# Miniprotein binders against F-BAR domain only protein 1 (FCHO1), part 9

Target 1, 248 residues: F-BAR domain only protein 1 (FCHO1), of Homo sapiens (Human) (o14526r1to248)
Amino acid sequence: MSYFGEHFWGEKNHGFEVLYHSVKQGPISTKELADFIRERATIEETYSKAMAKLSKLASNGTPMGTFAPLWEVFRVSSDKLALCHLELTRKLQDLIKDVLRYGEEQLKTHKKCKEEVVSTLDAVQVLSGVSQLLPKSRENYLNRCMDQERLRRESTSQKEMDKAETKTKKAAESLRRSVEKYNSARADFEQKMLDSALRFQAMEETHLRHMKALLGSYAHSVEDTHVQIGQVHEEFKQNIENVSVEML

## First folded at step 11 (miniprotein)

Design m6 (from h3 with Q66L)
Fold by ESMFold2-Fast, scan of step 11:
Structure m6 (fold): chain B 248 residues (1-248), chain A 80 residues (1-80)
Amino acid sequence: as target 1 above (248 residues)
Amino acid sequence: SPDKITELKNLIRKLEDILNQAREGDPEELLDAFEKIAELMEQIIDAALQTGDEDAIMKALDALFLAIRALEELMDKLEG
């Protein structure tokens, strides 16, 4: 219509771009989660290997003697701690697999989203084009009307007046079609913008839900490991008590 | 107790057999290998935690560290 109309539609298009940019950050956060879990798994593996090594060093002592049974209890407990941390490493590797699987499904969803975005941007371009053509069509119609009135006042021939009337009617029809095209393009634009906004919101909600579930699995794996470590420690205390002090 | 040690040794052998096989193929084959290794690791850890035999536990740990490396290799191939 006017430059004010272009400004208003530009603001709505900017909102669309902001929401789409947010959606595109989803796959990046999925990759960052996988990377975090990989580093966390490495920490657990490192602990496990260090504990196993420490246990092997204890085995280099004399196997005979009054203290030997306590070294055995200590070594077995240390190896079981290594097992607990290795189990967490295994669970974290399995979780990374789940994160990567989600990432692949997310890429498929984003491919479809990109195709829909192209359709929405096409509607924006169509509306922009029709909006710019409408004032030109209106101006042409007004110029034909003015020309027809000028010829009427200048007492021109009937043939020239008929010609001017025909041009005015043709310009009126062109303006009518331009208005109809604008109304159609605007309706299509508004519907596609609404559909895109709802899709973006649904995608972000789905992503947040998936990320929460993956973090929940991470938390449960860590919690299970804490429980297992507690059981190993309780067994360790019981095994100490079971070592006999009697030498005969 | 001897039965538990025998069970653990059998599980370790199954894991070693899988680890010695070539690990190439499509993503579904790589995922299947990952799942089989992870499942055997869980069973071996559970069995090892139930025994007090030092030698059996140490053998389990050695095999399990190799299994973790195998899982990492499979994940790299799935990403690649």
Scores: ipSAE 0.591, ipTM 0.883, lowest interface PAE 1.6, mean pLDDT 85

Design m7 (from h3 with E16A Q66A)
Fold by ESMFold2-Fast, scan of step 11:
Formats: sequence, C-alpha cells, structure tokens
Structure m7 (fold): chain B 248 residues (1-248), chain A 80 residues (1-80)
Amino acid sequence: as target 1 above (248 residues)
Amino acid sequence: SPDKITELKNLIRKLADILNQAREGDPEELLDAFEKIAELMEQIIDAALQTGDEDAIMKALDALFAAIRALEELMDKLEG
C-alpha cells in the first residue's frame, strides 16, 4: 500500500525507525498471547478440580432417604462438568503449541528482515557521506575557476596559466564524479526505502492475519466447551424431571 | 463397578510409565510418545466417566492434569 511508502520519506528517516520498531513488536505480542492462554488454562484446571471435589458432597448423601436419587443427579452433573473443563484445558494447551510454532517461524522471517534492514541503513550512510562531499567538491571547483579567471586578467606567465587550467580541469572531473556518486546513492536509497516499506507492511498484515486466526481458534475452543457444558446442564434438568415423586 | 475402577487405575499407571519414559528418553522419540499419551488420556477420560466413582474421577483428573503439565515441558524441550 502507498500509505507505507509515503511515510518512509519523512525528515531524518524517522518513519523508517518507527515502522521497523512496530514490526519488531510482532514476536513480542505472539509470546504474550501464549502467556495469556496459559493463565486461562490454569483457571480451567482450578474449576475442574473444584467441581470434582464438590461431587464428593453429593456422594455423601444419607444411606436411606427419598433425596438419594437427586444426590446421584448432582454427582453425575458435577463429574461431567469437571471433565468438560479438563477438555478445555487440553484444547488451550494445543493452541499454545500452535502459537509457539508460529512464533518460531516468525523469528526466522524477522532474522532475514534484519539483514535487509542493514542493507537499507548502509544505503542511508552512503547517501549521507556523498551528500557531504558534493558541496566540498563544488566549492573546490568554483575556487579553481575564480583563480583561473584572476590569472587571465593579470599579466601572468604561460606556465602559471597552464598550471591553473590543469587544476581547474582536475576539480571539474572530481565534481563530475561526486555528482554521479550522489545520483547513484540517491537512487539506491530511494529504491531500498520503498522496498523496506512494502516489506514491513506485508509483515504486519501477515502477523495480524495470523493473530486473528489464533484468536479465532481460542474462541472456537471456548465455544465448543460451552456447548458441551450446555448439554450437561440439559441432561441435569432432564434427570431431575425423571425422578418420581409418587409414593406407593 | 470394581472392575471399571481397576481398569482406570491400570490406565493411570500406564500413563505415568510412558511420561517417565518420555522424560528420560531421546527427543527424537517424543512425537511417538505424545501420540501414545494422547490416546491414554482419552481412554482415562472414558474410563473415569464409566466408574461413576467420585474418588476414582478425582484421581483421574489429578493424573490428567499432571500429564498436561508434563506435555508442556516435553514440547518446550522438543522445540527448544
């Protein structure tokens, strides 16, 4: 996209550093996502174990009582809920593996990107150096021209005139080479800056797509588990209704 | 059923054995170990539900969560 390229042309190349810094935050956010999912999995483990302990209260019902069938209904429901949350923990651990695998591939891509960034920064330094030399070369040429013009107005020897002409021609050649170096360095700089901008844009878009997909997997895992929990709850209600209240 | 509780206990022992072997073994064998552990975890869940015994289900949960933590450590070792 053109937007990225336009920002790369900012003063002192601040845009390049800002965009590259943003790209480098990608792998950090990937690791942070893995950490978040790990903590979420711990919550599910805690709930699962607590529900299993709660089931024990239902199992401790009196040996002869009209409520005994309802204690069995509570026990079965609590056990099934404990296992639903255990299953979510497993799904979340699998997702963490996917996140970390993506992170590993992302770091490989970033290593290659860093090499290309070094090349772009080298082009910046070359342009900076040539930009400083060009004015000096131009000033030297102008000084030689002024000296030669002064000698033309004076009654001077042919030897001094020839010497001044040689110095002026030498300065002109140096200036010509400095201009050529500047033009080449400028073209290389512009091309590498544009290439870097497009690459950074592509990397950030790819990262966003991957993160969205991982969050989608997280959402689906939670949703699937809540569907199972809902089924346990429906069975619980049905089992309650199936307990007879008729006394013979 | 006592038979179902015994079956569950045997599966939990098999899981513990495979986890110990995986911790001591070569990284190259970890993928095969992961598959076997996953199969045992599914069998333990099924067996636990069939027991209808709260203490048995609690022991199954403890074993399964221990396995999940062990798998995290082993996966870090494989990818590290």
Scores: ipSAE 0.000, ipTM 0.328, lowest interface PAE 13.0, mean pLDDT 79

Design m8 (from h3 with Q66T)
Fold by ESMFold2-Fast, scan of step 11:
Structure m8 (fold): chain B 248 residues (1-248), chain A 80 residues (1-80)
Amino acid sequence: as target 1 above (248 residues)
Amino acid sequence: SPDKITELKNLIRKLEDILNQAREGDPEELLDAFEKIAELMEQIIDAALQTGDEDAIMKALDALFTAIRALEELMDKLEG
C-alpha cells in the first residue's frame, strides 16, 4: 500500500474530494480572468476615444496665432496616444479570445474527467456487492468445518462423514471464488482511484501553468504599450524644441 | 437534496464508528464487523448517487476507500 496510502491519505490537500473540488474551481477562474481583461480593455478603449476627441480640440486652435505650431504638436501627440491605447485594446481583445479558447479545451478535459468518475463509481458498486458475499461464504465454510469436526467426535456413520466432507469442500470452493472476485474488483477500483487522483493533480498543474502564461501575455502587452507611450512623449518633447521662436 | 446529503453524512459517520470499533475489538467479532462494513458501503454508494451532487459523491468515494482498506486489515487479522 506504499504508493496509495502514504501520499493519498494523511494530508488535507491529498483527499479525492479536496482534489476534485479544486479542479472544479478551474473553469470559474478562467471565466473571471476573461471578465477582468474585458473590463481592462474597456478602460483602454475609453481613454483612446477621449484622446481622439481632445486631438480635435487642438485642431480647432487659432490658425494664425503664434501658438499654432504648438497646437499641431499637441494634435500629433494626442493622436499617437489614442492609437497606442487603441492597439492595447485590440491586443487585450485577442487575449480574451485566447482565454476563452483555453476555457473550451478545459471544459472538454473536465467532461472526460466526469466519465472516469462514473467508471470509478461502477467499480465501487461491483466491489461492494462482492464484499457482502465474502463474509457469508467464510461463515458458511467455518460452520461446515465445525459440523465435520463434531461428527468426527461423535463416531458417526461413514455416510454422514462423507456428506459433511462434500459440504465442506463445496463451501471452500465458494469461499475461494468470493476471494478471487473481491481481489479482482479491489484491484480495478484501486487502479481507477489512482488514475483519477493523478489526473486531478495534472489538471491543476496544467491550469496554473496556463493561467501564468495568460497573465504573462497580459503583462507583456501592457509593458509594450508603456514603452510606446514613452516614445510618444519623448517625440512630443523633441517636437516642442523644434518649433522655431524666430519670426519669419 | 439537503435531506439526501444529511442521509449520506449519517451513513459515513456510522461507517467511521464501526471501523473504530472493529480496530479495537476482539477477533471473534471481526466477521460481524466485516458484514456491517460491507452493508454500509452499499448504502453509502446508493445514498451518494441519490444526491446528484459531485462533491458528495467524491466525499463518499473517500469514505469507501477507507472502508476497503479496513476490510483488508480485518481479513489479515482473521488469517492470523
Scores: ipSAE 0.015, ipTM 0.365, lowest interface PAE 8.0, mean pLDDT 78

Design m9 (from h3 with F65W)
Fold by ESMFold2-Fast, scan of step 11:
Structure m9 (fold): chain B 248 residues (1-248), chain A 80 residues (1-80)
Amino acid sequence: as target 1 above (248 residues)
Amino acid sequence: SPDKITELKNLIRKLEDILNQAREGDPEELLDAFEKIAELMEQIIDAALQTGDEDAIMKALDALWQAIRALEELMDKLEG
């Protein structure tokens, strides 16, 4: 096990699959946010339409009576409230577009992530092949060493000793090359696993930052509308006071 | 396919069993455990590639990571 890999997994205490599962929840939460904002926009549009109907009622109210100027005040206020809520509906629709654009970017990032996972499987396949050969190469080398030691103890001919030494040297070289291949393949696999895990963590952090920013835009739009509604209410009170009592 | 996902899950369970046994085993049995782990890794990789299921593939990669760590530990025991 690599030093970096040991420290990384020991510190996190999470499996690779857990990190990947969290990443897959991202697009789901993005869709859920878009759906929530759509419902909220529908509420605002419904209010706007209802207030516009109420404004028409005020417009049809006793145009010939002494109360006519006050009906006009109600009509103007109702129309302005309808506009405030329609403006919020439009802002929320624009926010939904931003959420959906982010969702498209998110899907592209997830596609690249999936492609990298397949690349990691290729690296593991190479490692698996090399891993099968390493123990066999080691055992062959050990057997050649034992044979050479046995021949040395038995005072065998120099020709037989030279032949055994040559076989041992060839087995040693084969083992050395197998170890190098194993170490290289393992390093590649470990690096790809760690790179993927770091990418998953970065994707989760980026997603949370994006969702917070989108919620911030939602909050700002709502607050702007509340300010406008307050202004409409102040105008309404002032317009009532300003109705002239023109009596003889 | 669902059949390939089931096959993969069974191979992962078998790998986990061998890993647990190898940690408690005698030195003479470590070489056999090493070879069995390497063989299961190959089978898991083949099954994972054939699943097409992302969750199954991720679970396989996690199991393969654990197998590599175990192989290194077994190699150290064999040398000492």
Scores: ipSAE 0.000, ipTM 0.455, lowest interface PAE 10.8, mean pLDDT 77

Design n3 (from n1 with M58F D62E)
Fold by ESMFold2-Fast, scan of step 11:
Structure n3 (fold): chain B 248 residues (1-248), chain A 80 residues (1-80)
Amino acid sequence: as target 1 above (248 residues)
Amino acid sequence: SPDKITELKNLIRKLEDILNQAREGNPRTLLDALRKVAELMDLIIDAAMQTGDRKAIFKALEALFQAIRAVSELRDKLNG
């Protein structure tokens, strides 16, 4: 039991640590998602500002000249593109708030998880400790039994026989208590390991589902913006076509 | 594996057989039974732990506890 016990518990602990490490990566990925979206929002904001600046150039060019209607078409289109990208920036900023809110809830869940992990590891130490006591209690009981049998064979006094019997009964009771402690510690450890494994699985599945939902929101916001940009471009083409060449 | 559970069951059966021989046989076999019980204790605990099965482990420990009580009761009868 000593050598096999060592190997068995080492392997179980390694598996537990691997699963727990995987779970701990969750909050890191949530932060990384927020960082990615933040940089993406900055790109959209930069585009919006640049287009607004370009729109001013069209306005300053020649507002009272023959080409004024075409400059107006460029100005309107540029302003609308700037607005599309600014709206996406705002949508992404709102999504960042959702990601961060999820991150805060995730940290609370992970704090409780850490407390349970500590409890499970404490159970491992308790089990290890009581496991060490079983061979000693067993050996003591067997030695008392052997001593009592030796005295019986030597045809010793009744007083010595009674004394040996008392020692054997005390050793048997000690062994019984050691077995009970081991059974209790084992049951507690097994239950906590099972509970932890189920919790880790549930946490990983919940995190993946939540991350997929957040990415879905990101995809929808981008898709909506692409549709709006397409509409702005179609309007731009129609506005060009509608500019009259009649000057009177 | 299933083989480990089978190994454990065989070891528990050997323990029960030794105790039954002590109950029905010559009182001189009691000392031999104690030595065999000691040898089987390590094997039974090791086999039980290898299964990783909570029920198997508890059954093994219960069998060992019952064996210890049985040996003690046999000694009490011998003192009789």
Scores: ipSAE 0.000, ipTM 0.132, lowest interface PAE 20.2, mean pLDDT 75

Design n4 (from n1 with D62E F65W)
Fold by ESMFold2-Fast, scan of step 11:
Structure n4 (fold): chain B 248 residues (1-248), chain A 80 residues (1-80)
Amino acid sequence: as target 1 above (248 residues)
Amino acid sequence: SPDKITELKNLIRKLEDILNQAREGNPRTLLDALRKVAELMDLIIDAAMQTGDRKAIMKALEALWQAIRAVSELRDKLNG
């Protein structure tokens, strides 16, 4: 059994490791998403600060000059753009908090998963161990039977024959126990491998659903900002038209 | 149980038949035989345990030990 068990279970163990490796990438991708959003938020914050600086430049334009109304239009537009991008920065910072909260939940789930993986690998080791015992206990039992028959043929004392019979009975009980241990270990191994595989699949599916939802939130925040920027630009054009030529 | 002993004997005979057929097979039939042997070994262990009979268990273990050696030989042939 040990040769067959090792080869067959070894192949399943390889598949298990591949699936587990994939699961372990989950928390890494969560951290990478947080890092990506953080960099994106920094871009928005930088744009906001730069636009606020342009607004100050517009306000420093020649006071009380004929062009003062146009400087005010630039000032208002720059301030509104700065606010749009600052609002997006805050939305992205909130999203980062959501990603990090999910990451914390993920770590707790993965800690439990790691404990269960250890249990599954222990079952593989137990199965390997008991499969080694089966041929050994068989050989021992056969040797005891042969000894008993030899002693019977040699007309040995009843005391020696009784002792040989006791050894044979003990070997038979060990053999029975080895078979029971193998069957039990095999069932436990198969069940744990199946449970682990289903759990890995469920964890990956849950992770992908969470990541998709987080990306959806990101997309919505960006889209909302694009709409607001468009509105600011339309107001900018209208404000230019509202400046009277007679006042310039 | 006599019924369980008969079941075990049928499984052992089926295992021996598959091993004998596999020795003469082409690569595809050899791979199929190896998979069926693995399945039968598990069924034989389960059936043997259910008999509770020492002689039946010993016969089953002897058949499993012979199967382990035969599988090794068949895999060597598949590789070469």
Scores: ipSAE 0.000, ipTM 0.206, lowest interface PAE 14.0, mean pLDDT 75

Design n7 (from n1 with M41L I45F)
Fold by ESMFold2-Fast, scan of step 11:
Structure n7 (fold): chain B 248 residues (1-248), chain A 80 residues (1-80)
Amino acid sequence: as target 1 above (248 residues)
Amino acid sequence: SPDKITELKNLIRKLEDILNQAREGNPRTLLDALRKVAELLDLIFDAAMQTGDRKAIMKALDALFQAIRAVSELRDKLNG
């Protein structure tokens, strides 16, 4: 039976390999997210430093002149904008720590997953081996039975009959062991394939949930910063209005 | 698949019928019974693998072992 055991193996093995490949992409995407946030944090830090330098230009304005109060308004606004972007930099750096912490935990889970994959592949190899033994053991047993019947019909010596009987009994025991091995190997293979597929799915779903949560934190931090920037702008407008033209 | 499980059950019943007929026969029918059993074992293995059902496969292999044991017992009885 050239097809015994191979058809069912082929189908499940294909799904297993595809799912395992997807699972292995998880840690790569986690690292890529950390790298993206790190570059984004650098942009914010660069903006903060640039605004702090711009604040110095406002501070160097004509201190005793008519425009002096407005230079102070520019300085205060520039300093506050620098601070907003610096706080976002810190929030993003904290988020990077969360991403990397998740990455470390993910690697531990993936190490265990890899060990289980090896176990599943070992089960495949065992099943393949016993699948080849079973048809051969069956054929040997049937041939021994036919040979024993032929010898009986030929009315051969008792000694020859005893030898044939012994060979048939040994073939029966061999076939019994092959059937038991096949049953055990088949059950182990099917269970491990199913367990692996469910584990791969659970890992992918868990990873997607974690990544969405991390992106949610990123979005929230950015939105909070935009709100603060808006408040700084409103204060800037109000501070301009507070400079009286009657005293100048 | 229900259809494949039904096919497997029918093959097992045919195997049992052949063994029962062989038990009531004379030594001349033993070789014919062994040939028919071999043919059914091939079909039973094929059907079992196509089910994908762990319990169906186990039941088919148990039936196969039981048939092999029955043939051995029948052989011993005729040699007796």
Scores: ipSAE 0.000, ipTM 0.167, lowest interface PAE 14.6, mean pLDDT 73

